# Miniprotein binders against q96jn8r1131to1294: the designs that were tried, part 31

Target 1, 164 residues: q96jn8r1131to1294
Amino acid sequence: TLEFLENHGKNILLSNGNRTATRVASYNQGIVVINQPLVPQLLVQVRIDFLNRQWTSSLVLGVITCAPERLNFPASACALKRAAWLLRGRGVFHNGLKICEKFGPNLDTCPEGTILGLRLDSSGGLHLHVNGVDQGVAVPDVPQPCHALVDLYGQCEQVTIVNP

## First folded at step 4 (miniprotein)

Design t25
Fold by ESMFold2-Fast, scan of step 4:
Structure t25 (fold): chain B 164 residues (1-164), chain A 96 residues (1-96)
Amino acid sequence: as target 1 above (164 residues)
Amino acid sequence: DELERKIREIIIRAMELVRKGELEEALELIVEAIRLAVENKDKELLVTAIWIIAYIARKLGDPELLEKVLELAEEAYELTKDPRIKKFIEQLEKRL
C-alpha cells in the first residue's frame, strides 16, 4: 500500500490513512514523500484536491535519491540542491538547475481533479503522466534507489494518492 | 552572473538534443558547458554537466568516448571531491 511518509514538511497534515496530504498554513513547508522506493514500472499517482488561487505557482513533483525517513526538508523542494530531480511549471530541474525549459503541460495551471503520475521505465527514465497520459521522459537515467516527492507549494493545498 | 546564465542555457539546449536522440550534437554542447563550469568554478553546474556527458557516453557506447569521458569525470572529481561524480565514474567504468 502506497502512503505518504510521516516525515514531511512542517505545514503538512496527513489523513485518510496517510494517503491524503493537506498543507494547513502559508505557501511552503509542504514536501511529502511516498513510503516506498520508486521501482521501475511502479506508477505513483496523486490527485489535486484543492487549489488556493491566492498564490501564483503550484505543486512540484519529482524524485530524490537520498533516504527520506530522517531528512530535514527545506521550505520548498526547489531548495534541494543535492540528489533531486524536479518538475515545476513547465521546467525540469536537477539539484535546482533548470535542464529543460518546456516539458509537458504547465503544472502551475493544472485544475483540481488532475491526476499526476510518476513512473520509472526500465532504462531509468522518469516519466510524467497527466490524467493517464504519458508525457514522455522528463529525466533520463535517474539513479536508484529513488523516492517520489510532491511539494504542496503555492496554490496546491491538498493531494491524495490514487491507485491506478 | 552572465557566465552562469550562459552555461545554464547550453545545458538546456543539450538536454533538448538528448531528448531528440541527437547525442553527438548534445555531446559538443555539454563539453563546452563543462569547460565553462570549470572556468566559473561552479560545482553544481559541473556536477550536472558531468551527469549529462556520462549519460551520453554510456548511450553511445563508443569505447574511445567512454575512456575520454571517464578521464574528464575523474578530473572533475579531483576538482570538487563531490561523491555524486564518483558514482558517475563507477557507471562509466562498468560500460568499459
Scores: ipSAE 0.127, ipTM 0.589, lowest interface PAE 6.0, mean pLDDT 86

Design t26
Fold by ESMFold2-Fast, scan of step 4:
Structure t26 (fold): chain B 164 residues (1-164), chain A 96 residues (1-96)
Amino acid sequence: as target 1 above (164 residues)
Amino acid sequence: DELERKIREIILRALELVRKGELEEALELIVEAIRLAVENKDKELLVTAIWIIAYIARKLGDPELLEKVLELAEEAYELTKDPRIKKFIEQLEKRL
């Protein structure tokens, strides 16, 4: 079954058989990674459980192509300078560079209960799913192996892996 | 210490709101108290905060909230091994 890895940001507490991630302090140090590589057609989904509106930015979602088991995570996913493709707000970012201005809904405004999904298509295109709706190809031709990453940043203090 | 005092103040304010029937406002405060109690490694305040959030969840009766609070209580049980928390888990499971 899908679980979050035991290697995670220092402000994360895992529960519910490592399927729920809670950020217990501050606004950062909240990166978690799924325990299996994201292979074509696997849909990885997380539900936003709790939002703290004190902060303006929220959850970041994406993939990394480096091995996550011993990675020393930075304070935020956007500080990853290589091997990362991230969705933040309405933007798509590769290694800190914005490669798409407006893709899908604004992740900073998704309410509690929103289900966000990541899937690779057969051509290696990375798709975002929002409440079951495919938003299209955010990133073409992602290198494999890659790993789904969630950064519980700012407003987003808890997520839970949900099955399709 | 300073953080313990702050956590206790938040808990007491949450209890005032519970007494007034302002459960949604109480919920917001008690979530903050739980996070701080975990950060401060304060077992007694964590148990107290879990008790309050479990009570609020049962009173509101929202299934999604009940599941979220059950997950929080399970985490707190793993951290503390306190049998009081296991009792709260059993009470929450009966409402699901």
Scores: ipSAE 0.000, ipTM 0.051, lowest interface PAE 28.1, mean pLDDT 82

Design t27
Fold by ESMFold2-Fast, scan of step 4:
Structure t27 (fold): chain B 164 residues (1-164), chain A 96 residues (1-96)
Amino acid sequence: as target 1 above (164 residues)
Amino acid sequence: DELERKIREIILRAFELVRKGELEEALELIVEAIRLAVENKDKELLVTAIWIIAYIARKLGDPELLEKVLELAEEAYELTKDPRIKKFIEQLEKRL
């Protein structure tokens, strides 16, 4: 079963059998990681439950290829400088460097109820799904093993893992 | 830093070509980005550029290119001692 790992950012509270993550303070320190490696064809999905619109930027999601169980998380996912591929706003980032200017929808504008998914295809390409719609390959040939990461940054204060 | 900005722009353009499947054009750009990143002593940009060129070489599968990119990655590892580059070397070695 998919759950969020108990190792997470310090402002996170897990509930609902570790399937719901809530950021209870501040703007940052909201990184959570899925408990199983993202293997080809596994679709990991989260639903945006609550947005605090006092902030302008929002949720970041992607993958990391380091072991997450004892990782000391930085304040935001974009501060990860090692083996991280992230989708933020309209961009794709590798270790904090923007490698694609516009991919998929603007994550800063996704409303409450949006379901965001991550999947590896058979060639190791990382796909973003939005409300069941495959946005295409954001990153080709992601190193394995890798783990799905969600950063409850800015507006996004709560997400829940949902089944397909 | 004007040089850093230039390198970032080249990498962005190179990866856009990778996404379009225009790997030979991407290769020309990424070689230039590597040269400039070495000149600028920018470890993070160099790591990203090596990842991209290693991917291109593995995708194209040309043995001569794979050997040349492996040598380039080995040189980058000696300059940086960054373990991320060591992983790219391992991926390239498996293709040879």
Scores: ipSAE 0.275, ipTM 0.676, lowest interface PAE 3.8, mean pLDDT 85

Design t28
Fold by ESMFold2-Fast, scan of step 4:
Structure t28 (fold): chain B 164 residues (1-164), chain A 96 residues (1-96)
Amino acid sequence: as target 1 above (164 residues)
Amino acid sequence: DELERKIREIILRAWELVRKGELEEALELIVEAIRLAVENKDKELLVTAIWIIAYIARKLGDPELLEKVLELAEEAYELTKDPRIKKFIEQLEKRL
């Protein structure tokens, strides 16, 4: 079973058997990581449970290629200085640098109830799924092993892992 | 900074070519981005550009290119002392 790791950003509280992550303070310090590597064909899905509209930007999704169990997480995922590929707004980011302008829907505008998924294809391409619809390849060849990451940033204060 | 924006644009174009499988054209662009990032002393853009050229070299598998890119990554490591570049060096060495 997929769960969020006990190692997470300091503003996170895990519940529901470590399947629900809630950011209980501020707008940052909300990084969580899935407990198993993202292997080809595994679809990891999270549902947006709660949005706080006092903030303008929202959650970040992506992968990291370092061991997450003992990481000291920065305030936001975009500050990670490790090998990280992140989806934020409509951008694709690597090492904090935007490498693609317009990919998939704008994550800053996805409503509560949206189900977001990450999957590697058989060639190691990273895909985003939105409400069951594959958005295509965001990054063509992600180094392995890698781990799915969610940054409950800004508006997004709660997500829950959803089984397909 | 105008030069920083130009470098970022070149990196974006190179990565788009990588996604399309146009690796040799991407290689030409990323080499220019590395040159400009060194000139501009921009550590973050240099690290990103080295990652992309290392990826291209591993994908193409040409031993001469792998050796040239390894030397380039080693020089970038000396300039930046950035541990991310050490990981790219390890990946390149495994392909040789």
Scores: ipSAE 0.000, ipTM 0.304, lowest interface PAE 13.4, mean pLDDT 84

Design t29
Fold by ESMFold2-Fast, scan of step 4:
Structure t29 (fold): chain B 164 residues (1-164), chain A 96 residues (1-96)
Amino acid sequence: as target 1 above (164 residues)
Amino acid sequence: DELERKIREIILRAIELVRKGELEEALELIVEAIRLAVENKDKELLVTAIWIIAYIARKLGDPELLEKVLELAEEAYELTKDPRIKKFIEQLEKRL
């Protein structure tokens, strides 16, 4: 059973059996992590439930290769300078450095109801899925173990884990 | 909106303190205004408050404050994508 870890950003409230994450304050401190390592064949999916259009930037998702259970989360995923591969807007970022200019759709413009998925292929390539459609390899050869991370940043105030 | 009016009043008080040269007190007020503007999801008041705190940081010239305010302005720019904030970032960078 996939759930969000109880260790999360301070503005997060978990509900629905820890499968729904709501950012209840501000625009940041909204990082959540899936409770199981992302292993090949596992498709982790979240649905965007609520967007606050006052802000322009939105949800960030990706993986971290450090142990998340005791991690002191920074205000935003973008501040993770070690062990992080992130999808933000149209960019792919490794530890704060942009490693790909345009990949997949612009995450800042995905509407409510969009289902975003992360999956590792058999070669360790990280794939983004959007509404069931594989966007291709965003990051090759991700170190393992790794954990799926969602940052409810800016516009994105609520997501829910969705089973395939 | 009562909260919007309160935020505007805090910003105006901070500006008055800046005019008097009471920059430390102005800084305390404008930090609160930024917090409230974010909670109220008021983009225009947030941009105005970032402008004031950037001005205060440049006038005080403290490197630690300049760095913290630069980080705050960068975050506000990422959040809003407002080109006015990009201008404030450029001015802050010139003072580092």
Scores: ipSAE 0.000, ipTM 0.353, lowest interface PAE 13.5, mean pLDDT 87

Design t3
Fold by ESMFold2-Fast, scan of step 4:
Structure t3 (fold): chain B 164 residues (1-164), chain A 96 residues (1-96)
Amino acid sequence: as target 1 above (164 residues)
Amino acid sequence: DELERKIREIILRAMELVLKGELEEALELIVEAIRLAVENKDKELLVTAIWIIAYIARKLGDPELLEKVLELAEEAYELTKDPRIKKFIEQLEKRL
C-alpha cells in the first residue's frame, strides 16, 4: 500500500496510517515522499485537503531519483538542485532549471478537493493527472528508479493519498 | 549573465518542441544550446542540454544520429567529468 515515508520535512505531521500529511507550522519544511518507487503505470494520487490563502504560492510535486529514506530535505523542494523534476505553478523544472513555462493548470490556483496524480508511461514519460484527467507528458525520459514527492508549500497545508 | 539567459531560453523552446513531437526542430535548437553552454563553461546547462539531445536521439532511433550524439556526450563527459553524463551515454549505447 502507498504511504508517505517517515523521513519528511520537519514541519510535517503524518496521520491516517501515514496517508495524510499536515504541515503544522510556517509555510515551508513540508516535503513528503511516497514509500514506493514510481514504476511505470503506477498512478500515485493526492487530494488537496486544506488551503491557507494567507500565502501566495502553493504545493509543488514531482519526482526525485536519489534515495529518499535518509535524505536531508531542504526547506523547499525548489532548493533541490540535483536529481529533481518538479511541477510548480505552471512551470516544469529540472534540477532548478525551468524547462517548460506553461504546462497543465496553475498549481497555485487548484482548489481544495483537487486530486493530483503522477504516473510514468511505458517510455518513462512523467504525466500529471488532475481530477482524473491526464494533462500529458510534463517530463520525458525520467531516470529510474524515481520517487514521487509532494512539497506542502505555502497555501497547501494538508494532502491525503487517494486510491484510484 | 545575458548568455546564460539566452541558453536557458533556447533549452525551454527545445523542450516545448520535444513535447509536441517536433524532434527535428528541437534537435537544431539543442545543438546550438550545447555549443553556447560549452563556450560559456556552464556545466549545469550543458548537462541538461545533453540529457535533451540524448533523449531526442534515442526517440528517433536513427543509428547515424545515435552515433553522433554519443560522440557529443562523450566529449561533454571529458569536459565536465560529471557522472550524470555517463548515465546518458549508457542509455545511448543501449539503443545501438
Scores: ipSAE 0.013, ipTM 0.503, lowest interface PAE 7.4, mean pLDDT 85

Design t30
Fold by ESMFold2-Fast, scan of step 4:
Structure t30 (fold): chain B 164 residues (1-164), chain A 96 residues (1-96)
Amino acid sequence: as target 1 above (164 residues)
Amino acid sequence: DELERKIREIILRAMKLVRKGELEEALELIVEAIRLAVENKDKELLVTAIWIIAYIARKLGDPELLEKVLELAEEAYELTKDPRIKKFIEQLEKRL
């Protein structure tokens, strides 16, 4: 079963059998990682449970290709310098550098209840799903193994892993 | 577990009320969630519920509520020994 790893950002609390992640302080230190590698055709989905509109930016999600079990997480996912492909706002980022200006919907404006999904296709392309709708290939040919990551940044204070 | 699902639903409803600024109503729900989490011996849900009630108490700023929630958090720490609860205790103490 899918759950969040016990290695996570220091402001995170896990609950609901490690399927719910809550950021309990500030706007950062909220990185969580799914417990198993993202293998082709596996759809990993999280629901946005709660947004604090004191903050402007919201969650970031994507994949990392380094081993997450003992990783020292930076304050935000966008500070990762190696082995990270991230979706933030409308941008796609590789190791902190923007590689696409406008992909999919603006993640900073997704409301509570939105279900966001990550999936690798058979060619290694990383797809974003929003409320069940495939947004297309955000990143082609992601190295494997890779792990799905969610950064509960800014507005997003809680997410829960959901199954179909 | 049916009880675990019920506790989680109460917590989600309480957090929705917190987002809307309806802190008094959220407080009533989260007290029930804490009671059920203790009954169910669910450490993770208890830690989550303590975080929420501590947040509500700090936002409301009522000294009597802050003292009661601090006592509750201290009891939860003795029950769980979870270091995350120590963080909530520190945040509550700063508001006293």
Scores: ipSAE 0.000, ipTM 0.069, lowest interface PAE 25.0, mean pLDDT 81

Design t31
Fold by ESMFold2-Fast, scan of step 4:
Structure t31 (fold): chain B 164 residues (1-164), chain A 96 residues (1-96)
Amino acid sequence: as target 1 above (164 residues)
Amino acid sequence: DELERKIREIILRAMRLVRKGELEEALELIVEAIRLAVENKDKELLVTAIWIIAYIARKLGDPELLEKVLELAEEAYELTKDPRIKKFIEQLEKRL
């Protein structure tokens, strides 16, 4: 089954069999990674459980292509200057470089209860799913192996892995 | 950095074309972005540009283009020693 790895940002507490991640302090240090590589046909989904409107920006999600088990996570996913493709707000980023201005919904405005999913298609295209709806190809060519990453940044203080 | 901003703009434009399926036009823009990234000695922009051109070459499937892009990726790897580029080389080799 899908779980968050025990290696995570320092402000994270895992519960519910490592399927729920809670950021217990500040607005950052909230990166979690799924325990299995994201392979074609695998849909990884998380539900936004709790938003703290004290902050303005919110959850970031995407993939990383380095081994996550002993990685020293930076304060935010956007500081990953290595093999990362991230969705933040409406943008798509590769290693901190914006490669798409407006993709899918604005992640900074998704309400509690929203289910966000990541899936690779057979050609290595990374898809974002929002409440079961495929938003299309956010990144056309992700190197494999890669791992799904969620950054509980800003408003987003809790997420739970949800089965399809 | 003026040149860095220009390269970022070219890459963003190329990605818009990729998303629209305009791969030949995207190819022309990315070739220019690679040239400028090498000139500017910008490893991160070069890695991103190589990723994009490798993808375009594999989608177009033209053997001559695949070989040219493979050579370009190999040169970028020697210049940067960045293991991310090695992944793109592997993907290109599988198409040949």
Scores: ipSAE 0.101, ipTM 0.610, lowest interface PAE 6.2, mean pLDDT 87

Design t32
Fold by ESMFold2-Fast, scan of step 4:
Structure t32 (fold): chain B 164 residues (1-164), chain A 96 residues (1-96)
Amino acid sequence: as target 1 above (164 residues)
Amino acid sequence: DELERKIREIILRAMELVRKGELEEALELIVEAIRLAVENKDKELLVTAIFIIAYIARKLGDPELLEKVLELAEEAYELTKDPRIKKFIEQLEKRL
């Protein structure tokens, strides 16, 4: 079963059998990682449960290609210096550098109840799914193994893993 | 340059938030301004954004954020070779 790892950002509280992540303080230190590698055909989905509109930016989704169980997470996913492929706003980022200007919907404006999914296709392309709809290939060739990451940044204070 | 104008607008809004005491929201904006300035290779806006984030970090009193600002300033110095950044790094190190 899919769960968030016990290794997470300092402001995270896990509940609901480690399937719900809540950021309990500030706007950052909210990184969580799924407990098993993102392998082809696996669709990992999270639902946005609570948004605090005190902040302007929101949830970041993506993958990292290093082992997450003992990783010392930075305050924000976009500060990762190791191999990380991230979706933030409308951009696609690799190790903090924007590599695509406009991909999919703006993650900073997705409302509560939105279900966001990550999936690798058979060729290693990373796909974003929004409310069940495949947005296309965000990253054409993700190194494997990789792990799905959610950064409860800014507005996004709670997410829950949702089965397909 | 349209990106330059957008970065300037973000910086100006961040400063308005700083003046209102809304430091954590200002921090979120200025981090975005730094990212865009690096992406746009805009040395002057990058220097400006680094100084603003340092001010916010000092006001918040978060030692991890101060370490992150130091790291960003070191990266900005490698990119720009701007002596203002070098002097700023020396001042931040003295305070840590």
Scores: ipSAE 0.000, ipTM 0.074, lowest interface PAE 22.8, mean pLDDT 79

Design t33
Fold by ESMFold2-Fast, scan of step 4:
Structure t33 (fold): chain B 164 residues (1-164), chain A 96 residues (1-96)
Amino acid sequence: as target 1 above (164 residues)
Amino acid sequence: DELERKIREIILRAMELVRKGELEEALELIVEAIRLAVENKDKELLVTAIYIIAYIARKLGDPELLEKVLELAEEAYELTKDPRIKKFIEQLEKRL
């Protein structure tokens, strides 16, 4: 079964059998990682449960290639530039380089109840799914092994893993 | 700088074409981006462009193109000594 790893950002509290992540302080230190590596065709989905709209930016999604079980997480996912492939706002970042300006919906404006999914295609391309709709390939040729990452940054204070 | 800006624009356009399924046109653009990134000695743009061309090659199902991508990645590693390119080569060899 999919769970968030017990190694996570320091402001995270896990509940619901490690399937719900809550950021209990500040606006950062909210990185969580899925316990199983992301392999082709596995769809990993999280639902946005709670947004604090005092902040302007919101959650970041992506993958990392570092072994996550003992990783010292930085304050935000952006600091993982060379080990992370990230979707933030409408941007797509590959090894820290922006490769798309306007991909999918703006993650900073997705409402509570939105279900966000990550999936690798058979050619190693990372896809974003929003409420079941494939947005297309965001990141080409993701290095293996990789792990799905959610950064509960800014507005996003709670997410829950949901089954397809 | 102006050349870096041009390379970034080519990469963004190539990715638009990949998302549309226009793989042959995307391939032409990304080859040009790689050439310019090598000329400009831009390691970040070169790494990104190599991953994009590898993805296009896999989508096209062209083993000859994948062999050419491997050769190109090896040349890029010789020029940059960037460990990301070395890891990419190792992973591409496993999948080839």
Scores: ipSAE 0.128, ipTM 0.553, lowest interface PAE 5.7, mean pLDDT 82

Design t34
Fold by ESMFold2-Fast, scan of step 4:
Structure t34 (fold): chain B 164 residues (1-164), chain A 96 residues (1-96)
Amino acid sequence: as target 1 above (164 residues)
Amino acid sequence: DELERKIREIILRAMELVRKGELEEALELIVEAIRLAVENKDKELLVTAIWIIAWIARKLGDPELLEKVLELAEEAYELTKDPRIKKFIEQLEKRL
């Protein structure tokens, strides 16, 4: 079964059998990683449970290709300068470099209840799914193995893994 | 700096072409981005550009192009010693 790894950002509290992640302090230190590699056709989904409108930016999601079990996570996923492909706002980023201006919906404006999914296609392309709708290939040909990551940054204080 | 901004703009334009399926035009832009990243000694931009060109080469599947991109990636690895580039080289070698 899918769970969040016990290695996570310092402000995270896991509950609900490690399927719910809550950021309990500040706006950062909220990175969580799924407990198994994102293999082709596996759809990993999280639901946005709680947004704190005090902050302006919101969650980031994507993949990393380094081993997450003993990784010292930075305060923000945006500080990952090695082996990270991230979706933030409307942008797609590789190691901090923007490689797409507008992809999918603006993640900073997705409401509570939104279900966000990550999936690799058979060619290794990373797809974003929003409420069941495939947004297309955000990142082509992600190196393997890779791991799905969610950064509960800013507004997003809680997410839960959703089975379909 | 100005050169870094230019490289970022080229990479962004190349990725737009990739999304449209214009892989040959994207290839030309990424080759230029790699040249400029080397000139600017920008390791992170170079790693990103090598990742993109390696992907384009594998999608096009042209053996001559795969060999040229492999040579380019090997040169980038010698300049940076970055293990991410080594991974791209290994993936390209499997296609040959």
Scores: ipSAE 0.005, ipTM 0.448, lowest interface PAE 10.0, mean pLDDT 84

Design t35
Fold by ESMFold2-Fast, scan of step 4:
Structure t35 (fold): chain B 164 residues (1-164), chain A 96 residues (1-96)
Amino acid sequence: as target 1 above (164 residues)
Amino acid sequence: DELERKIREIILRAMELVRKGELEEALELIVEAIRLAVENKDKELLVTAIWIIAFIARKLGDPELLEKVLELAEEAYELTKDPRIKKFIEQLEKRL
């Protein structure tokens, strides 16, 4: 079954059988990674459980193509410069470079209860799903193997893995 | 850096065209981005631009274009020694 890896950012506590991640301090150090590679057609979904609106930015999600089990996580996902494709706000980023200006909804404004999903199609395209609705191809050609990550940054203090 | 900003803008516009399915126009822009990234000796922008042109070539499926882009990716690997480019080379070779 899908779980968050026990290797995670230092401000994270895992609960609910490693299916819930809570950031217990500050605004950063909140990266979590799914415990198995994102293979084509696997839909990985997380629900936003709690938002602290003292912060303006919110969660980031995406994929990395490096091995996550022993990775020394930086303070935020945006500091992953080498092997990361990330969705932040309305933008899509590859290793810190913006490759799409406006994609899908603004992640900084998604409310509590929103379910966000990541899926690879058969051509290696990375899709974002929002409340069950496919937003389209955020990244057209992700190298494999890759791993889904969530950065509980800023407003987002808790997420839970949910099944389709 | 003025050149870095221009390269980033070209890559962003090329990706917009890719998303719209306008692959031939995207190809023209990304070739220019590669030229500028090499001139500016910017390894990260070059890797991103090679990723995009390799994707376009595989989608268009034209054998001449695939061969030319494979040669370009091999030259980029020689310049950078970056193992990410080897992945793009493998994907291109499978289409040939």
Scores: ipSAE 0.125, ipTM 0.617, lowest interface PAE 6.2, mean pLDDT 87

Design t36
Fold by ESMFold2-Fast, scan of step 4:
Structure t36 (fold): chain B 164 residues (1-164), chain A 96 residues (1-96)
Amino acid sequence: as target 1 above (164 residues)
Amino acid sequence: DELERKIREIILRAMELVRKGELEEALELIVEAIRLAVENKDKELLVTAIWIIARIARKLGDPELLEKVLELAEEAYELTKDPRIKKFIEQLEKRL
């Protein structure tokens, strides 16, 4: 079963059998990682449960290719300088560098109830799914193994893993 | 740990109440979470609970509550020496 790893950002509190992650302080230190590698055909989905409109930016979603079980997470996912491919706002980022503009919807504006999904295709392309709709390939040829990461940054204070 | 799980559930319920604007009920729950976190010697849950009660106090804006929560945060800081709590104290002091 899919769960968030017990190694997570310091402002995260896990509940619901480690399937719900809540950021309980500030706007950062909210990185969580799925307990299984993202293998081709596996669709990992999270639902946005709670948004705090005090902040402008919102959650970040993506993959890391380093082992997450003992990783010392930075304050935000975009501070990861190695082994990270991230979807933030309107862009796609690799190790802190923007590599694509205007992919999919603006993640800073997704409302509560939005279901966001990550999936690798058979060629190693990383896909974003929004409310069940495939947005296409955000990142081609992702190195494997890789792990799905969600950063409960800014507005996003709670997400829950949901099954297809 | 059953007590840790219970504290986490109380904190999550308190946050849900904060989101719904039910601040008085949220306050009651978070006070209990603080008491249990101290009993369980759980620094991370205590820091989290102090942040939430400070947030509730600032939202309610009641000067007497702000003062009581400031005292509670100062006690938690002496217990933990956690710099995050010091930041919450600074935010509370600005509202007094």
Scores: ipSAE 0.000, ipTM 0.182, lowest interface PAE 19.3, mean pLDDT 82

